# VH-VL binders against Cytochrome c oxidase assembly factor 8 (COA8), part 23

Target 1, 167 residues: Cytochrome c oxidase assembly factor 8 (COA8), of Homo sapiens (Human) (q96il0)
Amino acid sequence: APERGAERRDTAPSGVSRFCPPRKSCHDWIGPPDKYSNLRPVHFYIPENESPLEQKLRKLRQETQEWNQQFWANQNLTFSKEKEEFIHSRLKTKGLGLRTESGQKATLNAEEMADFYKEFLSKNFQKHMYYNRDWYKRNFAITFFMGKVALERIWNKLKQKQKKRSN

## First folded at step 17 (VH-VL)

Design mi1 (from mh2 with heavy chain G50E)
Fold by ESMFold2, fold request of step 19:
Structure mi1 (fold): chain C 167 residues (1-167), chain A 124 residues (1-124), chain B 111 residues (1-111)
Amino acid sequence: as target 1 above (167 residues)
Amino acid sequence: EVQLVESGGGLVQPGRSLRLSCAASGFTFSSYTMNWVRQAPGKGLEWVSEISSSGSRTSYADSVQGRFTISRDNGKNSLYLQMNSLRAEDTALYFCAKETPFDYLWGTYAFDIWGQGTMVTVSS
Amino acid sequence: QSELTQPRSVSGSPGQSVTISCTGSSSNIGKGYDVHWYQQHPGKAPKLLISGNSNRPSGVPDRFSGSKSGNTASLTISGLQAEDEADYYCQSYDSRLSGYVFGTGTDVTVL
């Protein structure tokens, strides 16, 4: 679309967002951050005169957004889960309980936690490389289709100009 | 290896409900848009419903809008179709189908993997 | 649901060519939406044969070809073989229905 993105209307607080896109909007909207992925979703407008090519572009953008949100939501969950498992395993090896004497969750010092962070990054290195490859591939395709839509719209404007001169 | 297996079909009276399931294996289920397509006995194919890869976007054929609900659980690699207020004309073999991967050059969205279907018969 | 119109049946001898037409309207094929083709043997699930009007997926024999012009798409089977005996369906998108539409189906018989 020529006008893309929602006008900034939300002033939602950091932790809780009750943003609802307008029912009858002529523009794409950018919503509040998703709780799990921390990514802001785009809410896409579907014009009545959407061409097949414009539909392909919109679907590609929608699918890419969903792919990106799912990836980061899953990575955030995996990070949290593997961090807890690492701490539990190291506490067990040291003969310590899962709770301190005060009842709070036991944890590891910064040097011990550095081992986790190194292992997590190494373990997920190829996954992030493939994510980056796919991210660029998807964004290249989006740009390619944006160009095709732009050419289609120029062609339609030229036809409209010819029709006016023939009337 | 790559497989879609439908289940939950059966004989049911008009006005009642039925829930279909589709179990996916051999591919990354959460990466693909999924569809239900049905085929009445001796008849052709009819598209029923579509759900996006995350489950956040759905669409329905007019004939089932408001009665059927498509959903998915990406943690269980499963697709669902909740069918309420069933009618005799809903009698069909119901297929689960996967949309093709993004074709970054041409943008095609065909149905490349199909299950064998589960039969739903709505009769009094 | 609206349907794309196909001939009810088509027949040919082994080695001959057969062509299946798929005629839509200005809200589907005529608007410029892609056409896909599926093959369905009796008692089996459909199989994708042609996507994006003319693109042949890996594993589909090169004797299958597709084209689209105006309101009409065509599937051609060159060098007809016994295993090509099946039902064939075209499929597109319809903007009026905001959804996918299938053709009426064509029964291909090998004589």
Scores: ipSAE 0.670, ipTM 0.876, lowest interface PAE 1.2, mean pLDDT 85
Fold by OpenDDE, look of step 18:
Structure mi1 (fold): chain C 167 residues (1-167), chain A 124 residues (1-124), chain B 111 residues (1-111)
Amino acid sequence: as target 1 above (167 residues)
Amino acid sequence: EVQLVESGGGLVQPGRSLRLSCAASGFTFSSYTMNWVRQAPGKGLEWVSEISSSGSRTSYADSVQGRFTISRDNGKNSLYLQMNSLRAEDTALYFCAKETPFDYLWGTYAFDIWGQGTMVTVSS
Amino acid sequence: QSELTQPRSVSGSPGQSVTISCTGSSSNIGKGYDVHWYQQHPGKAPKLLISGNSNRPSGVPDRFSGSKSGNTASLTISGLQAEDEADYYCQSYDSRLSGYVFGTGTDVTVL
């Protein structure tokens, strides 16, 4: 029985570019696009007097961000790999080399590539559906907690105003 | 079965270094924040360090800040704790602990899965 | 390190109810951070007993209940059983430490 080669799932190297904001920053920072996911990471600021709701919101946003980064990093790697394999396979079938006479990487025409995209989307349709479902779930939760935090902040401001009027 | 298995504990002299490992199985390791918690002999639990799912964010207790480094390899489903400049006070059973999935209603964070721990003894 | 304060020990007879208190400060429980409870049998890893002040994970008996008021959280064990003999720890977050904090632990003995 041929040993089914364990497909080394090329997991995107966990080297998420650690965008480090300036140490004295009191606001959220947006980093450059990650090289794998192409998503811009946000470095969330932690206030000294962060409320429990604010903490929960921040943590949810951060986890959601990391989830997105991982998903798209892996998806992009898979896409790139499968695309390259497709191109190579088609070129080989045509009796063409991987490079043109000018030394450029041989490419397929738009019609042939359209077939790849269609197949790729079809193959990954379920994965994308699950992603979208979870994306909405997470973002609705984020919005919900944003609302809670906003209400808390309003309430705290009102209490402070009342205390100032009483003194 | 969801499991965490710690390793790398042992007897070390003060000032030496030790690296702990935690092997995760039975769940999507890369999706969860991981923690180290320690328990000195006959003492209570003490939180040591946290690392986010991607490893992009880390935090440490003041007692280990600057000496310990938490890291992870999601490809290997492994959590690590590099412990440098070990002290007698670092003598403890070290647990790997997984955070609960985020509760989208309440936003609660607890440790739902624990390993059996690995013993670190720092002695002259 | 700012630990949450628990009684050292609590005892009860089988079938009785016992309550373990966990007292924090304005930087943790009093600030409104959630409290979690863990059960630890001798020589075993901690087990999550209560999450988010009062939520029971699957597989945790209904005789365990959590509550929180002000700076104090409480774990109540109703209908105490011999198997409930263990150490119990509360856990929360402390804003000053920017980290998790555990209680001092409570030894529950069944008489």
Scores: ipSAE 0.828, ipTM 0.939, lowest interface PAE 0.6, mean pLDDT 91
Fold by ESMFold2, fold request of step 19:
Parts: sequence; C-alpha cells; structure tokens
Structure mi1 (fold): chain C 167 residues (1-167), chain A 124 residues (1-124), chain B 111 residues (1-111)
Amino acid sequence: as target 1 above (167 residues)
Amino acid sequence: EVQLVESGGGLVQPGRSLRLSCAASGFTFSSYTMNWVRQAPGKGLEWVSEISSSGSRTSYADSVQGRFTISRDNGKNSLYLQMNSLRAEDTALYFCAKETPFDYLWGTYAFDIWGQGTMVTVSS
Amino acid sequence: QSELTQPRSVSGSPGQSVTISCTGSSSNIGKGYDVHWYQQHPGKAPKLLISGNSNRPSGVPDRFSGSKSGNTASLTISGLQAEDEADYYCQSYDSRLSGYVFGTGTDVTVL
C-alpha cells in the first residue's frame, strides 16, 4: 500500500472489493486487486436456474476467496508492521536515526535485512503450513465439485434431447 | 468451550430500533458464515439473516429485508443485528448460529452451534 | 409451499420407533436441496441432529436417522427414550425465497 504508515492494523478490514459488475451480467467478473490482500476478487454470477449443486460450488468458491483474501491481507499488514519495527529496533541499537540527513527513511543493508526475513519466516512457518494444507484441500474440493457440475449439465442436456425424441 | 452468547434484547416500542450482539469464543470466528434465527413465543424457528465469513455477503428473509442489517467484527469475534422499524411480529427469542465447515464430499452447510438467545419484545 | 410441512405431534412408547415427515415443494426439497434436522428441548436452543439428509454429527446417538426422497424428508427415532421428548424441526433452502426455510415443527411425546 502507498500509505504504509497511515493505516497499519493487526486485522485487515473485512471488505473484499468495491467493484460492482454491470447489471444483467451473465458471467463471473474479476475485479481489481484488493488494496490489502493484492488479490483480484471474483464476483460470481448467479443464474436464475442455478441448481443446488451449482449453488454448493459457488458458495465453496466464494468462501475460499474470502478465506484467502483475509489470510493475505492480514499477513501483508503483519509483514509490513514487523519489518518497520525490526528496522527501527536495529537502527536504534546502532545509534542511528530513523531518517538520513536528506530526510529519506534510513534502511538496513541486505545482510541485516536477511535476519528479518529469516526471523519472519521462522515465526510464521507453522501458520503458512496450515494455510497451504487448507489451500490444497479447498482447491481439490473446488475441482471435484466443478466436475460434478459439468456432469450434471451434460446429463440435463441429454435428458432434454430424449424428451424431444419422445414427444 | 465453544460458545455463542447473545445480548441486547429487551422491551421496545413499535417503530423503534434495537441492536443485538453475539459474542463468539472457542472457535475461529472469522472462518465461518453466521446466521440469526428467531422464534416467536410458542412458535417455530424462522431464519432471519446470513453473513459470510468476511462480512462481504449478506442475505435476509423477506420479512426483515430493508429493516434489519447483519454485520460482524472479526477482530472482536462479534456478530451484530441492527433492527430498525420494529414491529410486533418481530417479538421473538433471537439466536445466533454458526454454520458448519464445508463438507468436502457433499457440500452441506447446517447450523451446528447455537447461542441460548436474547429476547426481543415489541409492544405498544 | 413457502414453508416445510411437518405433523404437529407424534408420540410413541419407550423403545418404539417414530418417524417425522418434512414435506416441501419443487423450490426447496423437491429441487434437490439438502435437509437438516434440529432437536429443541423446552427452553433450550436447537441442537443439530442430522445434516445433509442423513449424516449424524459427532455425539448424536445412532438411533437417529434421516432420509430424503422426492419432496419429502424423514427423521426416524428408533428405540425412543424419555430424553427424546422435544420439538423437532427440518430445514432446507428455498430457491424462490433465496433463503433458508424451517419446517413447522413436530412435538415428540414419549408415553
């Protein structure tokens, strides 16, 4: 985010996207990147004749999108917050100011910043492992239900053809 | 330790407003869709409203559409129901309810955890 | 129908079986939406009993079973016990209302 110091929070806002698809759309829409998660939300089409199975798939995709955006929005905020705290702490320990004499933010060299990245990854390793497990489970389930929906649609088209032949 | 505790009920006059709260504990609140369900005295259950895990999607029963607003604060593990323009028929015990996690095989969602409810009485 | 229809009451003796019907329409149960069942003792919150037509959550005795066919779902209590005396509600989704619907409720009495 361009205004990193203005709205730093532990918990991201619950909103996903302010994009609004056109009325009477019959397609899913991909919105602009969310300012907290940097992920593009999908705005799902709801057909008037949506089957119960199609609804299950749509709900699963919607909840997975919300889960994913909440996770990354929170992680991005935590990363930025802890990065600035680490830099501030190390500059203070070295007796250096937060800004150079030109007014630019003072930074640490690549070797010093490597300590931060290592510590951050180590601290958050278990959380990311659980996220990856859940991500795979959700995406396999989505694929499974997409297959079930495809079969349902094929079956319905074949059933309609057989009705026409019998009439 | 999984618990939902409603509060904010009371006696109000028709046309007035009331805000219900539901405090969640013992589970990851932000992972689940939440619902309000009400039960008029001596009557059956009536679904009122649903809010998605992030709060970005909501739906309402026809009887409350435009008058009630469901919301949540995942940072406070809290669910809310703002009830405006209250009517006598809104008199009920209001439950908050948690939806089950997604069943990866069958895709079912049911209400597996309920609070004990908070009573709202709308009387002139 | 905008509401799922259940009998007002059923009764049985301890050890017997009772069955509660839940009848919907082509916009809910008949369209293929799942049916869930809840038990509610007097003055208590509802408790999930059966999800997804026939699935028993952990902690629900195996004497409770559910099924669905056409526009109708059924909850069967085999081996009726005194503690089963309660109200029972079915629940489904209705595509016309774009929302959840509950049944009218059934009062089970143990004689």
Scores: ipSAE 0.666, ipTM 0.874, lowest interface PAE 1.2, mean pLDDT 85
Fold by ESMFold2, look of step 17:
Structure mi1 (fold): chain C 167 residues (1-167), chain A 124 residues (1-124), chain B 111 residues (1-111)
Amino acid sequence: as target 1 above (167 residues)
Amino acid sequence: EVQLVESGGGLVQPGRSLRLSCAASGFTFSSYTMNWVRQAPGKGLEWVSEISSSGSRTSYADSVQGRFTISRDNGKNSLYLQMNSLRAEDTALYFCAKETPFDYLWGTYAFDIWGQGTMVTVSS
Amino acid sequence: QSELTQPRSVSGSPGQSVTISCTGSSSNIGKGYDVHWYQQHPGKAPKLLISGNSNRPSGVPDRFSGSKSGNTASLTISGLQAEDEADYYCQSYDSRLSGYVFGTGTDVTVL
């Protein structure tokens, strides 16, 4: 069907990684931007011999990605809603309609819109402060587990190499 | 008050479908991975399915793979289990359960809040 | 096997200690996955007792303790009390099944 062809072109543009894996990919893969958050999700590879520690790291990274995507999807929706409310309010104060004579959406100049951006940032300052704190906390934890995994992998390689030298 | 309340259980014939719901209150539902766990009469606990906090990742026990579908609506603080092609062995009390937050030091997950369960009976 | 093995029942007198074993395989406990413990009174939902092998959640009495070694985890109830009479389940993750697995359950009786 023609909808399938259009969707195929939209969902797999030439600029996206053209890794065409068999049933399982051997590497993490970065997908297209999420419609609502505008963030590119990572599709995590699960190794055949994934250790329990490697699983904990992967789950932490997956949960952090989901947390981050949910936050920005919600903020983008709130931003769009409050932006339209601000424009509507200012147009009403100026005695103007929501549409121009040509039917296009009426808007405000850049100087007037700067007031909106300042107000939005001020209103959401505490929310973004807590987001930044949690973002750093999560990334410190990820780095901590990455270090644990790296040490585990080095130790396993040394044990296997030492075993082969003894044969 | 933190609470999970299951509903939608009942008596159904084999081969039919049933949809379970779990209403969450008293915590930020969208922040947590959710699970379904079942218990056949007089038997032990059996894990059924898991769904990630956003709903983007799901997993299923082999016994229900392809027949059951877990989903969530974070706007309604609700977890769902669509059960298709029901069999007699699916007869059980079905619990929804919340996973603990990720422990940033030890990386542990456990099921800390459980509902009271909703009974599903599959028989002719 | 797809489930963790526990004794069917364990009993003790008030004030005594009882220990419940939970034995897995190389694809679950033996691989190094964490073990959690739940208590279930008749007609009630399970309650988390021990997470991450040995950690007690807030509100769980210190007479409950957990440990893990090799492919076996243990729950110990020291100073057994009448209200400890319940079913107890261990839980872990199984890499072969790519999912959670529960133990067979242990009925603890207080004599």
Scores: ipSAE 0.678, ipTM 0.877, lowest interface PAE 1.1, mean pLDDT 85

Design mi5 (from mi1 with heavy chain T108Y)
Fold by ESMFold2, fold request of step 19:
Structure mi5 (fold): chain C 167 residues (1-167), chain A 124 residues (1-124), chain B 111 residues (1-111)
Amino acid sequence: as target 1 above (167 residues)
Amino acid sequence: EVQLVESGGGLVQPGRSLRLSCAASGFTFSSYTMNWVRQAPGKGLEWVSEISSSGSRTSYADSVQGRFTISRDNGKNSLYLQMNSLRAEDTALYFCAKETPFDYLWGYYAFDIWGQGTMVTVSS
Amino acid sequence: QSELTQPRSVSGSPGQSVTISCTGSSSNIGKGYDVHWYQQHPGKAPKLLISGNSNRPSGVPDRFSGSKSGNTASLTISGLQAEDEADYYCQSYDSRLSGYVFGTGTDVTVL
């Protein structure tokens, strides 16, 4: 029987990327934007000789990416839900339905939508301030561990040269 | 109150399947990596599987690779272990465990919160 | 599968000190991975006792201490008390298995 998947296209959110990375990549690489977070995921390479410190850095970067993707996926969902609620409330106040007489989804003009954007930013101010603080803390920690890994690699190289000179 | 509660254990025949659940409460479940750890009767602890905070990364012990699948639903604060092709040696008390956050100074993770476990018995 | 080696049992009198060894290999403790310790009373879930080789989580008495050197980690219980009678497990990461490994477990008896 012929493969049906080649002609089938998903028409609803699936929560997963359609991108398929190379199996034998030796480098970190960046995939397409995630449908829910709109962020491009980094797919991390794990070298055969990864040190415990290098593993710690990689895990920190992976967890930071997951934290960031989860935050923005949730914020995008919240934005969409609050936008719909705002539009519905304003249409109800104007005595209009959710769809026009032509069947199109009823919307508000740009001036009316400006009120939504102001309200959304006000409601989510504290959440975004904590996000910004945590974002900076995580990126400082990543930089700190990148420095530790760099020092480890320099130290190991110097130990190898010292051993060779003592032969 | 921070709590992990496992369920879904029972008696099953070899070759059959069973699904374990772990309900989390009292902490932000979606922020933490989760693990399954098992303990055969009268024996020590054995790590089974790990799943990252978003669910996007998983890993398994060699003894269960290809047969068990770890998953999570962050909307329901729940962790799962789908156990297929069960064997007698899978008989154990199964714990779910929460990892600590990344330590920004020393970079370690440990298992700081454990459930009481759910018993899985595989016997004919 | 792969295990970190611990003595099967250790005993001591109240007030004395006992030390539990946890010996690994070049793919786990010897490679430099951290060691964690768990206490398990009969019929109870494990409890984190020591993390990151030597860090004591909040609520753990200061009579518990940990260290690591080479392929070996150690848990020391000073001023042994009756409630310390339990099983103790070390845990680390193994690069060949790409996963966590636990020690064989040590039964601590208070005489």
Scores: ipSAE 0.683, ipTM 0.878, lowest interface PAE 1.1, mean pLDDT 85
Fold by OpenDDE, fold request of step 19:
Structure mi5 (fold): chain C 167 residues (1-167), chain A 124 residues (1-124), chain B 111 residues (1-111)
Amino acid sequence: as target 1 above (167 residues)
Amino acid sequence: EVQLVESGGGLVQPGRSLRLSCAASGFTFSSYTMNWVRQAPGKGLEWVSEISSSGSRTSYADSVQGRFTISRDNGKNSLYLQMNSLRAEDTALYFCAKETPFDYLWGYYAFDIWGQGTMVTVSS
Amino acid sequence: QSELTQPRSVSGSPGQSVTISCTGSSSNIGKGYDVHWYQQHPGKAPKLLISGNSNRPSGVPDRFSGSKSGNTASLTISGLQAEDEADYYCQSYDSRLSGYVFGTGTDVTVL
């Protein structure tokens, strides 16, 4: 039985964004688009007196960001790979080389590429449905924790005002 | 079955380096924050290091800061701990531990899956 | 390293209830960070017993319960069984250490 070569799932290298915000910044920063996902990473500021609830919110936002970065990096890599394979296969079927007589990379026409896009979307439909479901779940959770943090901050401000009136 | 398997432990002299590995199976490794926790012989548990799901964020205990490096290869479902400038006090059983999924109601962060550990002995 | 303080040992007879305390400070439990509990049998890996102060994962018996008040968390084992003989560790986060912190551990013996 031929050893089914373990398809090396080319995972997109974890693009450590080299963008470092200024050390003295008290604000969140938005980095340049990641080269693999094309998403702009947010660098979250960590307050010195961060509450446990604020930390939970921050961690959830960071994890959700990493989840999005990984999903789109992998999706873009898969898309690029499958697109190239499709082009190569179609050119071969037509008896055409990978390069034109002028030495340029041979391309397919818009109609043939439309077939690729339709097939790709159909093939990845379920994956996108799960992504959308999980995206909503994560964002609802983020919104919920944002509400909790807002309430905590209001309560802490009220307590401080009461303490100042009692002194 | 969900499993973590540590390897790479052994006997080393002080000042030497060692690299630990943890192989993950039975779950989507790339979706979880991973940790190293150690236990010295006859002692309690000590957190060593954390790495986020993508590897973009890392943290270390003060006891190992600047000497140890946590890393991961999501394509190989593997976690690593590079240990440099080893000391006698680094002698411990080293566990790989998976963080729980984020609890969307309460936001809990616990370690739900542990390996059996790999023993590191630093001795002259 | 700042550890959470646990009693060194706790003992009880079968069927009794025992409680393990985990005392922290204003930088960890007292700040409001959640506490988790682990059970470790001799020569075995730790097992998650309680998450988020009082939540039991699936497969953990109902005789285990967790609580938290002020700077102290507690694990209660009701109806102590021979299989409950193990080391127990609390865990939390410490803002001064910017990392996770474990308790000193408690050896539970069934008499």
Scores: ipSAE 0.872, ipTM 0.955, lowest interface PAE 0.5, mean pLDDT 92
Fold by ESMFold2, look of step 17:
Structure mi5 (fold): chain C 167 residues (1-167), chain A 124 residues (1-124), chain B 111 residues (1-111)
Amino acid sequence: as target 1 above (167 residues)
Amino acid sequence: EVQLVESGGGLVQPGRSLRLSCAASGFTFSSYTMNWVRQAPGKGLEWVSEISSSGSRTSYADSVQGRFTISRDNGKNSLYLQMNSLRAEDTALYFCAKETPFDYLWGYYAFDIWGQGTMVTVSS
Amino acid sequence: QSELTQPRSVSGSPGQSVTISCTGSSSNIGKGYDVHWYQQHPGKAPKLLISGNSNRPSGVPDRFSGSKSGNTASLTISGLQAEDEADYYCQSYDSRLSGYVFGTGTDVTVL
């Protein structure tokens, strides 16, 4: 999927728990990055006269956002945990401690870390394949419902024109 | 086996609190929106509260707004209902219920898995 | 609380058809929200019977069918059987309440 493995390093992480969108906004809002997933949540506008179809589209988008955030939050935590475990294991194999002579955490060189990245991707391949499939399903459904909403709005405007013309 | 098991019901005096739990098994709990629904003795079903799959969105029936708090712990496959300032009118059998996935063609939800309920009685 | 109106009871002989109505308002069924149906045997949890107005989940017999028109949804049980004796509830969403609403419930008796 195009969003697979997204990294938001250009935006400083901040606590999303302190974000409060405007209450009277007429548009969706994009909040600060979530500290666990590094994805920016969308705060959805609910119009005063939201139709049932418009509600369905909004709920689908909200749930897709939650699904995506949960997936990447879990992957980020797993990545961090397995990275530290890999480093610890390789340092132990070399007979080295977890800290350098200065007390800083010992690290592996870029070539050694490449082994970790390959192993991580290999171990998580099936999860990413299912994520990719579900991502496509969700995005096609969102597009489908956007089309349904657009047609509903056109039909409602034509119905109002028909009413006025008949008067 | 797919199931939901409620617990934490009991007899309490008005104004007191109870916390209900719902343990889920046999399905990916974190993928689904969850609900509490109650049924007063000899009466019909009444929706109480909804919580989204991540726990980030909640909603409540007017009758319980401000007194009840729905929550979930996806790591423990558990749904909770904190019930404060209980009233006699809250006396009911409380069910937890799982929503179906969003139907990608027709866009509906339904409650497809229900627990057997836990009884809450509020009386002096 | 707004409720969806159902008849208190309906009865029929085995093999007959029974129809349960579920009447709402312009803030729920009449606005176009979907209707779902649940079956509840005494002392048991509700079971999903019809979703999305007319869809049968796997394992629900073909004799159950649903429809919706205007403010009213209908559940029809064709070929009524003894095991169909239960309470039946419709459910929809209400935009004024910003929440789900259930019907008053219908006790189906098989004669």
Scores: ipSAE 0.666, ipTM 0.866, lowest interface PAE 1.2, mean pLDDT 85
Fold by OpenDDE, fold request of step 19:
Structure mi5 (fold): chain C 167 residues (1-167), chain A 124 residues (1-124), chain B 111 residues (1-111)
Amino acid sequence: as target 1 above (167 residues)
Amino acid sequence: EVQLVESGGGLVQPGRSLRLSCAASGFTFSSYTMNWVRQAPGKGLEWVSEISSSGSRTSYADSVQGRFTISRDNGKNSLYLQMNSLRAEDTALYFCAKETPFDYLWGYYAFDIWGQGTMVTVSS
Amino acid sequence: QSELTQPRSVSGSPGQSVTISCTGSSSNIGKGYDVHWYQQHPGKAPKLLISGNSNRPSGVPDRFSGSKSGNTASLTISGLQAEDEADYYCQSYDSRLSGYVFGTGTDVTVL
């Protein structure tokens, strides 16, 4: 039985955004869109006196960002690959070459491409459902931790005011 | 079965370089933060380095900062530690450790899976 | 000090209760970072016993319990068994080191 060649899942290379915020910045920065995911990465500022709760929030945000970057990078690669395969297969069926007489890459019409998009969305429907579920779960958790951090900051400000009144 | 297997340890002279590898199986490697932890002979545990799930973020202990480089290949389910300018104090059993999934209520970050370790000996 | 302080050794008879302390500072446990506990048998990898101060993972016996107060965490082993003879390490995060920190380790002996 011929060994079914392990289909090398073309994983998007982990493109480290080359954007580096200024070293003395005390703010979060938004980088340029990643070349694979097309998502803009956020570079999170780390305060010198970061609380454990603030750290947990930051970690959750960072992990969620990386999760989104990986998902969309892989999704975009899969989309591009399947789109190209679809175009090639349809051109071949039509007896057309991959290049026009002018040397340009041959393309399909809008109606033919609509069939591809419909098929792609149908095929990936479950994947998108799971993504959306997990996206909501992560964002609800982030919002919850943001609320906790806000309460912690308010409490710390109140304690500082009381200490200043007692001295 | 969830497993981590370290390799690449050995005897090296001071100032030399060594590269450790950790092969992951039985879980979605690309979804987890990974760590290196070392244990000198007859001593306690020392955290060495961390790398995020995508590899975009890394951190190091002060003892290895500027000498060691953590990296990963998610396509190969592999974690690496490039160790340069090795010192006698770097002699240890090196463990690969997986971080727990993020707890959405409490935000835990323990190490739930460990390898058996690979021994690095730095001596003249 | 960059390490969490543990007693060097703790001993007990079978069926007794023993407690291991893990004392930190204002940059780690005292700042409010969570504490985790690991068991390590000779020649074996560490095993997670307690996560998040008091949470016991599946497969860990109920005789292991964790607590935290102020800058000190504690691991209690109730009903000590021969199989509990091992090294125990606490672990937390230190804001000054910007990294994880382990305790000095405690050797538990069953008499």
Scores: ipSAE 0.860, ipTM 0.950, lowest interface PAE 0.6, mean pLDDT 92

